# VHH binders against q8pxy1: the designs that were tried, part 25

Target 1, 323 residues: q8pxy1
Amino acid sequence: MMDPQIERKLIEIMRVIHESDKPIGARAIADELNNRGYDIGERAVRYHLRILDERGFTRKHGYAGRTLTDLGENEMNDALIGDRFGFVISRIEEMAFRTTYNPETDKGDVVVNISYFDKDDFETVIELISYTAHAGYMISPRVRIFEEDSLEMSLPPGKIGIATVCSVTFDGLLLKAGIPVEPAYGGILQIENKKPARFLDLISYSGTSIDPIKIFMNRTPTSVLEVLEKGEGKILANMRQINSSAYEMTGKILKKAEKVGLAGCITLGEIDEYLLGAPVETGKFGAAVVGGINGICALEETGIEIETNPISTMLDYQTMKEI
Short names: E, the ipSAE of ESMFold2; O, the ipSAE of OpenDDE; V2, 0.75 times the mean of E and O plus 0.25 times the DockQ between their complexes.

## First folded at step 4 (VHH)

Design x34 (framework vhh_etentamig_d1)
Fold by ESMFold2-Fast, scan of step 4:
Structure x34 (fold): chain B 323 residues (1-323), chain A 125 residues (1-125)
Amino acid sequence: as target 1 above (323 residues)
Amino acid sequence: EVQLLESGGGLVQPGGSLRLSCAASGFTFSSYAMSWVRQAPGKGPEWVSGISGSGGSTYYADSVKGRFTISRDNSKNTLYLQMNSLRAEDTAVYYCARTYVTIKSGSTYRYFDYRGQGTLVTVSS
C-alpha cells in the first residue's frame, strides 16, 4: 500500500481515536469522519483499523472498540505538529538544524535511531550491526547502548536499547556548511556485485504523511543478509536532491565525513541526470545514502525481535562507541 | 530551543503531600508523551509515571501506584505530579522528561530525549 490516500485515512482514523478519550468502534469513527467532511463507511474503517492493529498503533477492547497504544499516540502526536503531508520533511529539517557535529573536530551532536531488543540477543545484535556497518551499509560503526539504569530511557527488565546514526545527520552536516538539502525519496535499493544498481521502489517524502523508511520496513522485505554474504540483494536507502551550485562542496564535505567514520553516501549523481533510476529535478543533482537501520533490517531477517524508532533524537557523537 | 523546568520540590514529612510542576517550552507540548523520572541518592534512575500527549492515558510504576497522580495542562504547557502519602524512600531528584514510547509484545520502552535539571524532594521527619 503505496497509496497516499490510504496513509492519510489511517492518520485521520488515529486522530478520531485520539480525541475520543474512550474506546471507540468502527461505526462511531465513520460517523465522526463523515461529520468532518470525509466520505468513508464503517467497512472501510474496519479495514483501516486492522492495518493500525498490525502496525501496533491501536489496541482492541472487544466490542467497546479501539484505543491508541502508546506507540499510536506517539505517531499521532508527531502528525499533529505539522502539515500531515509535510510533517516528515519538517522533522528532517528540524533534526538537520539541531545537528552540530563537526568532522574537523570530531565533536557535536548527530541524529540517531533508537532500537530495542532482549538482552539475550545482545551479542548477535552487536555482531550483526558491526558487520553491516563495516561492510558499508550503515552510516557509522559507532553505537550507544542503554542499560536499565540509564537516565536516557526506561526499559522493561531484560531489555536493552541501542542508538545508531541516522542518515539525516548528512543533511545537518551539509546545512552547517551552507548547503540546503531536499529529501526526495526513501527507497529499496538493489545491490549487484557489491555496487548500487538501481532503486526498485521509491516513496516521495513530499507525498507521504508517514516516514518512507517506516513504510518500507513493513511493506517490502529487505535482503541485507544476502547482500552481506553474496554482494547482491536489497537494502534501504534514501535519495536527496541538492542544488547544482553546491556540487563540488558537497563532494568535499562527504569525503571529510567518511574520514571520521561517518560514511554511507553510496554515490553522487551528475547534474540534471537520474540517479540509480530515480528522477532528479533540473538544476539539481542526486545523492544516494544508505538507510541508517540496515543492520536492524538484517537482525529482523534472522527472526530477532527488534523494534525501531527512526530519526528519534540527537546524541553527542563522542558518547557513541565503535563496535 | 527545548526547555523543561521543574519546580515544587522541598522538604516534607512522611505521610505528607507535594505537587511538582514542569514548565515546557520550545516544542509543541501536546504532541509528546511526558514522564517523571527520579534518582535517589546512591541509586540508579527509576521511571515513576508517564502520560500520553492528550492526557487520556496515564501509567505508574508499582512503587507509586495509588499514591501519585500525573496530569498535564496542554493550554499552559505544564506537566504535574501530585504526590500523596509520601515515604522516606520517595526521597530523590525528580526529572521531567519528554518521552518517546514504543510498545512491542506487551512491553513498553521509553526514551527520554530531553530532561529538566531536576527538583529535589526530601521526605524526612
Scores: ipSAE 0.263, ipTM 0.723, lowest interface PAE 3.2, mean pLDDT 82

Design x4 (framework vhh_etentamig_d1; at its last look DockQ between E and O 0.39; V2 from the best seeds 0.00; counts 0 for: pae E 8.8 > 2, grease 24.8 > 24.2, SAP .675 > .668)
Fold by OpenDDE, look of step 5:
Structure x4 (fold): chain B 323 residues (1-323), chain A 125 residues (1-125)
Amino acid sequence: as target 1 above (323 residues)
Amino acid sequence: EVQLLESGGGLVQPGGSLRLSCAASGFTFSSYAMSWVRQAPGKGPEWVSGISGKGGSTYYADSVQGRFTISRDNSKNTLYLQMNSLRAEDTAVYYCARTYVTITKGYTYRYFDYRGQGTLVTVSS
């Protein structure tokens, strides 16, 4: 593992490069970093740039300097997401705003996660996703499959993409109804007797630049399979806070969504009360929503290699098919 | 609303050249990678070329490497594809697509969340 300090410097260098409208040289990068309070010399920057080059994050344009590659931009974005407090919230808000799906008309766009896996795992993936979804531990049983012949995705040979509905879709539905929703926590939720029992761990959205769900995916093993088999285990879930004035309306909207398959295990708390052990602010109630990626977690638990981009994009819900 | 409009397609002889354009609107153009993808008659779609948001990085399929050049003018919200040394096998509908790129474990994934209606390129003697 590379020295965290080096990694930070790399990110900052990438940031400078990203912010430049043209290729930027090492000296200019160093100067800019110094202006930003980083004590770094040109030589050090050059050293770091070599690392970035080797990683494929930067492209050298001769004497003109360097630009970020697509890989670099993605990495930076991920890193920036990690460094910018509130970025995750901003992303959630953006995607919520972009949500246009209307449960009454069954038209519009929903927020989706995109995952990638080997085509040889296709049958297992579909089966387990279907099972997990129908058990109520996903947002929707509808998915969209992207194969090699898709115009919507360029995949490496032998890979398949799958889009699953993201919990942010609920944020969007509520927002469209005029209800502000505050992302509060992501966490590990204990399931007992096929019901939410309590959060075992929570990460506040306001305290992290990375999606708490993603953090938990990487740090804490889930036991979705156990939940599916025995009705007991650990899954990922989100906690939202909503103003108490919207309690009744929230319930109505969620019921409408459920009719069209947008449901999952959702638990609404009482006004001014803790929900599943999670704190709730005065004047608000909590809404706990299962993570849309629990199906993916289940797959990972089986040993299947799958890559996931949470909160990836918007899809027309009508183009998604129930499996 | 995000819109992508391709233009510049047409009939060209083998060995000829053509320049495609894509006019983008409804989003911050420079913030997104863009791609050209094509679909030949009776064949599946093929990624052709990609360019980073700021245009600093370009990528090409092996089939077009050295012959095609992708570029963009962010001030005009326009994507370009210069196609040289065209071949019969280049005949296809060419689409401009807003692109999300993910690289994991050495693999590159490209998702096209928006795509234009396409422009037909026919290479024939």
Scores: ipSAE 0.378, ipTM 0.712, lowest interface PAE 0.8, mean pLDDT 90
Fold by ESMFold2-Fast, scan of step 4:
Structure x4 (fold): chain B 323 residues (1-323), chain A 125 residues (1-125)
Amino acid sequence: as target 1 above (323 residues)
Amino acid sequence: EVQLLESGGGLVQPGGSLRLSCAASGFTFSSYAMSWVRQAPGKGPEWVSGISGKGGSTYYADSVQGRFTISRDNSKNTLYLQMNSLRAEDTAVYYCARTYVTITKGYTYRYFDYRGQGTLVTVSS
C-alpha cells in the first residue's frame, strides 16, 4: 500500500471538508477517507491540515475543526475541474472538438469564458468590455448576459453572469477544416503604437493542470486600460503552433472568421521563425491571438470584483449580442 | 457522445409524489456534480437541487427544501429526484443537468453544460 502524492491527498482532504456543512476535525476526516478506501490515520490528516492552513486554504475553528476559506474553495473547484480533464490541453481539445460554428453560415456553437460580477457594476462592465472588443483586444464584441436563472446558469441574488468568446474557438474552427492546432503558450504581450511588439512573459500549456491565463489573471501584470487610452501597455495573448503545410489554409480561414466578427488573431508568424519573441518549433509557424478576457482584465485593473472561468463551456453564437 | 435521459414525469394530484430518474452516458458520471433545473409554463428556469460527484453534499432551493430529495447511484450512472408533497407551483418541465460549480467569496455559481430533453410534471386535480 503506497501513500498517494501529497497534492492529491490535500485535494481529497479539502473535498471532505467541503462536503461538511459544519467545521470538521481530523479524526472525522480520517474516518471519512477510510470509508472511501483511503489508508490514512488521524496524525497524517493533522499533518496535511497544517499544510492547508499554511497555504491559506483552511480556517481553524478551535475544537470544532476546519472549514475551507474562499481561496480553498476556489482551489478545490479548480482541482475538481482539472481532475476531470487531467491537463488544460485536454480541456482545450474537448472544447475545440465541441465547436460547431461555421463562419460561412454564422451558425453553431463557440467556446466561451464565463465571468461573474455584482449587478451594481453592470454598466461599467458592459462599457469596458465593449471598448476593449471594439479596440481589437477581445475575440468578439458579442456577449451573452445572464441576469437571472436560465437553463444554462444559476446565480446568487444580486449577481450577473457574462459570457465572452474564448480564443479556443479558433482551435475548433481550424480543427473542423482538418488543421490540428497545438496550444504553445499563454502570455503577456507588449503593445506599442497600437501594434504587437513582443511577449514579455510566457507560460507553456504543456504539462500544466491550470490554464496559463488563470495564472496571469491571479498575478495581474496587465495594463489593458493603458493600451485603450495610450496605445501602449500589456495585454493577455496566447500563441499557437501549426504545421507549416497548413500555412495558406490557416490564413484564409482566419480571414473568413474576421469578416463575421470573430477577430483576435493578432498576427501569423513565418514558418520556422520566432513570433513576437516567442519560440516556434521547427516545421511549424506561430499564431498569436488576443486573450478572450482582456476586457475582464481591464475591469480587474479598476478594482471591480469579477470571477472568471476561462474555456468554460459552449454557447450558440446566435444567442450572443453585440455590445 | 454525452447523453442525459430523464424519465418519471406525469400527472399527479396535489399532495402526491413522483420520482424522477436521469440516465447518464458518455462521460465519467461520478466526476461531475449534477443538478435538477425546472421551467414552469410562462416562467424562467429555476435551479431546484444539486448533488456533488460522490453524493456527499446535497443542496436545495428554498422552494423545495424538506419536500424533495436528490440522490445518485454512481454504479448505475443514474441521478434521482424524489418529489413529495407536490403543489400546483411544482408544475414544470424538469431537466437533468451536468453542473460546473464555482465557489468564490462565499457565493455559489452553477453552469449547466449538458441538459436532457426534460420530463413534464403536472400537478393538478
Scores: ipSAE 0.551, ipTM 0.835, lowest interface PAE 1.4, mean pLDDT 84
Fold by ESMFold2, look of step 5:
Structure x4 (fold): chain B 323 residues (1-323), chain A 125 residues (1-125)
Amino acid sequence: as target 1 above (323 residues)
Amino acid sequence: EVQLLESGGGLVQPGGSLRLSCAASGFTFSSYAMSWVRQAPGKGPEWVSGISGKGGSTYYADSVQGRFTISRDNSKNTLYLQMNSLRAEDTAVYYCARTYVTITKGYTYRYFDYRGQGTLVTVSS
């Protein structure tokens, strides 16, 4: 489990590095953070820099210090270019509020992840995503394909975009029923005998502007292909917690979503109990949802170059087709 | 409800100038990157220019680099495109678009979740 204070310090360190045009060392970072009112020493900064390196957000330049990688710059540029939320929880809340999908009518907007890949990989991408979704390790088998002539997207030459349903769609369904959902963790979930067993690693959503799912995708290999073939392995999942007063209604909503093919990847915990090894606060219960990007993870395991922006936008579900 | 309203299009001679505006409402304008996208008659869409939410970073397609300037006034919720040295090939419907951007591995990917109705620019005669 990652301490929320550590996540906040990671973000502030990235900000200092982002604002520097040159590699910057741990001492200089510590000095700048102290000038900004933080009480942090060089050793603590080095500790946090190790975490950033492990997540792929920083690049070491020997004794000269560190710069942000393209991945690290993307996270900071998102905060500068278009997203004023600053934290992943705020982004999740916005997308959940915008969800209008109604399982009874099969109409409305869902939250999607958007991934990009070379058009020459199209058949392989479609086949593996379809296989992963059919096996129950994605939110929905529906996708939306964006090509070079799309008004919805500007793509580099030779690239295709694909939207897949994001698990935040369930947060939106619950919110529309008056059930607030508290995102808790992104994580690596062990599958044993084709069933969820336990979270092997967790990163809190609290106080982070860096999506835990992006961190795991970048630095912690999954084995989705092994899960599909053998029923054993590691997948991406996230866990949220919900007030115990909503236990029965949450179950009803899950059953409705399941009937339209959206619910098969959710594990609901008992009140006041850890769920699959993830902590849950007293007075609440957990809901673990497999990540909507596990088909993308399967593709990365094969060596396909594919890039994903999780929790990207809203799409009308009726414009999405089973692959 | 998100609304984007383009204006400022019209007929202009080659070599002339025109300034497009886009009035935005229904969202926190300064929180979003914005783009101009154009579509010539009978052609597919072409991204023209983009600007970060705060306006600190601007981007241009090669076809307009040095001739067009994108800007925004976040106090007025307005996006602008100054078009100079106009050519016949700039004839198109120009759309204002709210943009999500992904920058990975040297590529920039832009998704436009809302766009306006467009304003026609004709460069002729």
Scores: ipSAE 0.013, ipTM 0.562, lowest interface PAE 8.8, mean pLDDT 81
ESMFold2 (binder alone), look of step 5: mean pLDDT 85; pTM 0.836

Design x5 (framework vhh_etentamig_d1)
Fold by ESMFold2-Fast, scan of step 4:
Structure x5 (fold): chain B 323 residues (1-323), chain A 125 residues (1-125)
Amino acid sequence: as target 1 above (323 residues)
Amino acid sequence: EVQLLESGGGLVQPGGSLRLSCAASGFTFSSYAMSWVRQAPGKGPEWVSGISGSGGSTYYADSVKGRFTISRDNSKNTLYLQMNSLRAEDTAVYYCARTYVTITKGYTYRYFDYRGQGTLVTVSS
């Protein structure tokens, strides 16, 4: 949906659901919205609830109504706090534009994901992220740690934040070189003998208000630990599409980035050819990039509780430390 | 270029009032949550207050609830902090901050991607 009025109604419906403390039905939601000055009927609320279901923000409880999913709770709070609610592709475009990192100077801002976890898990978190990054399944081995008394963050007692490099950094690097990049799919990629084999599942970035990677974290389990141990298993990866005219220049830029530790482009496809089973539009080629949070997925596989905000903000790459 | 410029700090007597302002430029102000963060001499930073992009939701640290009021004027790209019943413990450098908020499972996480240079508030006789 491209209508700001529809997006505003969706967020207000989510607020009502959040405030109910129990599953709530369309009629009760409509009544509450009318009490708040919205002119909306039960049938219109049912229509909007279907949109929220499709986006993964709400869960049906039969006749009892709906509750927010964890994804819906986070999206509602982001929309309320930022007064913005829309497609993830707009966030990708904004963050790509804000990217200033130059591989030739090793200076500038990169796009990061931020994850939060209990202080007691610190050593395991650092060890496993380091191992995953050095095995080639993250964008960079550089991270930034945020403690309770950091100027950059306000954290609950006992919590730590960690920033890891996001794959959208590549969109920004290429954009600054004059190469537009289309985010095509987030997906689950099968690894065999330490090599990419095929995408098992794909979600288009087009038409979604939630990051496809976040959706996969909740529906199809990764096996990053298995990949690290045996060279076999499933990781998060993204597929980008780029105009065929930029093929040679794209390869050169990604190679320069790799030399300074900003890696994660698994492979470039052939012009007009499917890449690892993922469809590519005529006149384009695919670029498969590891998800920036595979180390976080590995931690979740060990049972560690982690909350992650993908495509979260910009950080000066020089302030990130190699682990 | 994102710029945040705080003003309104100064010396004030205990029990007095002071209003801080923050002029924002270089981004769509109404699309971002904003916060006030303070750092007292010899202490770590403390988040003080936050406001949603629309201004419809406000949040306060327990230390300032009932005494401070955060507000914004999106037509002027300006954030405010009205400070009443000031105490010696409120002495700090106050920073305006552009804020990303994550609320999940009863926890609130805030990230500040831009901060101003700060404005000093001194509460003493």
Scores: ipSAE 0.494, ipTM 0.811, lowest interface PAE 1.7, mean pLDDT 83

Design x6 (framework vhh_etentamig_d1)
Fold by ESMFold2-Fast, scan of step 4:
Structure x6 (fold): chain B 323 residues (1-323), chain A 125 residues (1-125)
Amino acid sequence: as target 1 above (323 residues)
Amino acid sequence: EVQLLESGGGLVQPGGSLRLSCAASGFTFSSYAMSWVRQAPGKGPEWVSGISGSGGSTYYADSVKGRFTISRDNSKNTLYLQMNSLRAEDTAVYYCARTYVQITKGTTYRYFDYRGQGTLVTVSS
């Protein structure tokens, strides 16, 4: 679980790196932060730089120091929306609020992730995403393809975009029914004998400005292909906390969503009990949901170059087609 | 609700100029990148220009560089496109779009989650 103070310091370090005209080292970063009124030493900066390296936001230049990666630059640009160390929760809340999808009518907008890849990889991408979705390791088998002539997206020549359903859609479905949902953790979930066993790694949503799913994707710790072949391995998953009084209604709503192909909920926990090794607050139960991009993780495992933006935008679910 | 309303389109002779405007409402305008996207009759959409939320960074398609200027007035929630040295090939419906920009490995991707109704620009004698 990342401390909010750590997340705040990560953002300030990224700002210093972004403003540098050349690679910058830990000592120079610490000096600059102290000049800005922060009480931070070189060792603490080195600790935070390693976290940024692990998240794929910084690039090492030997002894010359660090620069921001393209992903790090993108994250800094996203900060234009306001408070940095509350960003991911605010984004989830915004997208949940914008969700209008009603499983009973099969109409409305869902939250999507958008991924980008070379058009030469199109057949492999569709095949593997389809396989992963139908095996139950994505939210939905429906996708939307964006080509060069799409009004919704501008792509560089030779690139294609694909939208896949994001797990935040469930937050929105429940919110519409009057059920508040607290995003708790993004994580790596161990599958054994085709069933969820335990979370191996967790990052808290409440303390982070950076989406936990982006962090795990940068580290590529999944083995989705192994899960598809053998029923054992590691997938992306999220855990939510919900007030125990909503248990029956939550189950009912998720079952209706499953009927229309929105079937990412792996399991509901018991009140006051850990779910798959993850802690749950008193008076709440956990809900574990597959990550909406496990098919993208499988593609990365094959060596296909694919870039993903989780919790990207809203799409009308009726415009998404089963593959 | 998010609303984007374009204006300023019309008929203009080759070599002429037009200024398009887009009035935005229903969101914090200064927090979002914005773009102009056009669609010529019988053709697919083409991204034309983009601007960061602060206005500090501007981007242009090669087809319009040096001729078009994108700008914004965050105090008025308005986006502009100044179009100079217009050509017949610039004839299109021009859409204002709220933009999410992702830059990865030197490649820029733009997603438009909201678009206006469009304004028609006709360049003809």
Scores: ipSAE 0.354, ipTM 0.719, lowest interface PAE 2.7, mean pLDDT 83

Design x7 (framework vhh_etentamig_d1)
Fold by ESMFold2-Fast, scan of step 4:
Structure x7 (fold): chain B 323 residues (1-323), chain A 125 residues (1-125)
Amino acid sequence: as target 1 above (323 residues)
Amino acid sequence: EVQLLESGGGLVQPGGSLRLSCAASGFTFSSYAMSWVRQAPGKGPEWVSGISGSGGSTYYADSVKGRFTISRDNSKNTLYLQMNSLRAEDTAVYYCARTYVEITKGKTYRYFDYRGQGTLVTVSS
């Protein structure tokens, strides 16, 4: 919760570091920012670099200067989509509002994650995503493949994009039915005997500029492959809170979604009760949903290089094909 | 509701110039990178040019570098593409697009979450 002026300067500094081919120091950063019309001195840049170091966005390289960490690159990329504070909850609200999918008609737009990988990995990517989806650890077995440039996407040579359904689609589905949904936590969920057991770690969506999933990717590995093979291990999941007055209607809507192709809600909690160890506010109940990128996590576990943008955009669900 | 509306397309002779405009509404225009994407008849789409939210950084495909200039007026919520020294191969429908840019390991990925309906540019004698 920092001063907006400071947050803007941090983003601009990260951008300069990102654009550098090698580690860059405070003086060079200040010079570049002044060349771009910003009034900032080396001492101010040095102060801001310490804040970025503390947040885990930059890494020191002795006298050579700083580079962005993976966490820093993700934060900067989020800023480029126009959210100057990077608040993930604001993006969830936008994407939920843009969701038009209707389970009764099987028509409309869903929220997707987009992942990128080398063409050489195509067969392994499709196989493992399919396996993970059909095992019940993704939202839908439908994907969309981008093998070449399209009106939705421009790709570098040799890369393929894959869109998978994002769990925020459920927030939008419920919103369309008049049910407000509050994102509560992203987390690591323990699976035992092929059933959800408990959340091992939770990060609140409230007051964060960083997607909890990005934080987990940097410090707590998943074991999706272990879950697929043995029925035990760790997956990504998130939890949302819903007003108790919507309890019965929520259950009915989620059952309709499961029947017609969107199946990722792993459990509904009782009113006023914790769900899988996660706290729920008085007057609400929890809903736990699998992370839409668990198949991508499985690919990372095999050593495949894959980049993912969660909660990326909207796609017409009818343009997505079952794998 | 987010809307993007292109204008300024038409018929022009080789070597001529056109300026395209895109009127944006329904979002905080200055907070988003914007692009021009074109699609020639019978061909796939091609990203042409991009501009940062502030207007401080501009990017161009090699096919148009030195001939086209992208700009924006954030006070008017309008994106522009000034096209000079037009060639027959520039004939295409031009789309205005709200853009997310991801740069990873020296590779640039762009996705366009909103696009206009396009404006046709025909370069012929």
Scores: ipSAE 0.458, ipTM 0.816, lowest interface PAE 1.8, mean pLDDT 83

Design x8 (framework vhh_etentamig_d1)
Fold by ESMFold2-Fast, scan of step 4:
Structure x8 (fold): chain B 323 residues (1-323), chain A 125 residues (1-125)
Amino acid sequence: as target 1 above (323 residues)
Amino acid sequence: EVQLLESGGGLVQPGGSLRLSCAASGFTFSSYAMSWVRQAPGKGPEWVSGISGSGGSTYYADSVKGRFTISRDNSKNTLYLQMNSLRAEDTAVYYCARTYVEITSGKTYRWFDYRGQGTLVTVSS
């Protein structure tokens, strides 16, 4: 912990490597850190990677880049427990603040996830996302497709981008009405007879710098396809806590949002009561919301190669079309 | 309010040079990657060049590599594009853009969440 600034950079580099599904190089690490608001160049990343290699925290894969060793995973997890609480909360707060969507007018910006896939998979992607959304396991059936470069986005050749509504949109919508929302847990939710039954696993947002939904995508398998076919299985969901004084207003706002297709809140709990087995603080009630990427999980289950950035950016909801 | 204001465009003959500037305000400039994006008359937009928040990493489209240089002055909140050996094909409106970079499986995706009004560059004899 000598020179805390260097140790912080090492931990952030390890976090980027951990979140990569493939070996990652210095340029890609630098770009990702700059995208997250850190000021670091490729040269500095190469220097820090050498330190990580020397400490045994990273493994080289030739020109493909680095992955974390078991020692590196343990070191990163220990460091994050002590030093980096609330970074995912800060991102959620930023995006909630930037949300301008008003369900009474059906105008304004929503928070979106962006996913990328090969052009050849287009029909399957649209069909399965549509099916998942209409079954009630996505936030909205509205998407925006990016088939070519635009003033908003640049794509590699042969790739298509799809924007889907992120559950953080609900945090922003409630915030704009004067209702603060606390993200409590990301989790795996059991579905039985097409209804939410109980959370099987939960990770607190307050105890991590890594988004709990990203952790679950890599740790605990979902079975979204099973839910779509049989009405039973496991989906991604998260739970929010809201002050009991906002109970009635929250219900009214969510009903208005549902009328314009923003219908990802699958259940509201009672004041001071556990919700689907998840604990709720005294003076609050829980709200269980589907993970905005359940349709993407279904695609991954079919073997389609699809890459997702959750809580990616803002889009005008009127530019998104129903599928 | 985030604002990006481009300047330095104009008429130039083939083989000539121009320097574009973009004045940024309303956000912490040094914390964001920046790009230049262009759109030629009757054609779709094309990403031209990008630079990291610190200025330590620069990136170029193959069409401009070796001819254009992107740079930034974080003390002045200003982005630059030095354009040399200009060709008729470089004729376009050039936009300054605040950039989110997403890299997955070795492929780069760029999101431009704020853009300026653009500055016109015309390369003709």
Scores: ipSAE 0.309, ipTM 0.772, lowest interface PAE 3.3, mean pLDDT 82

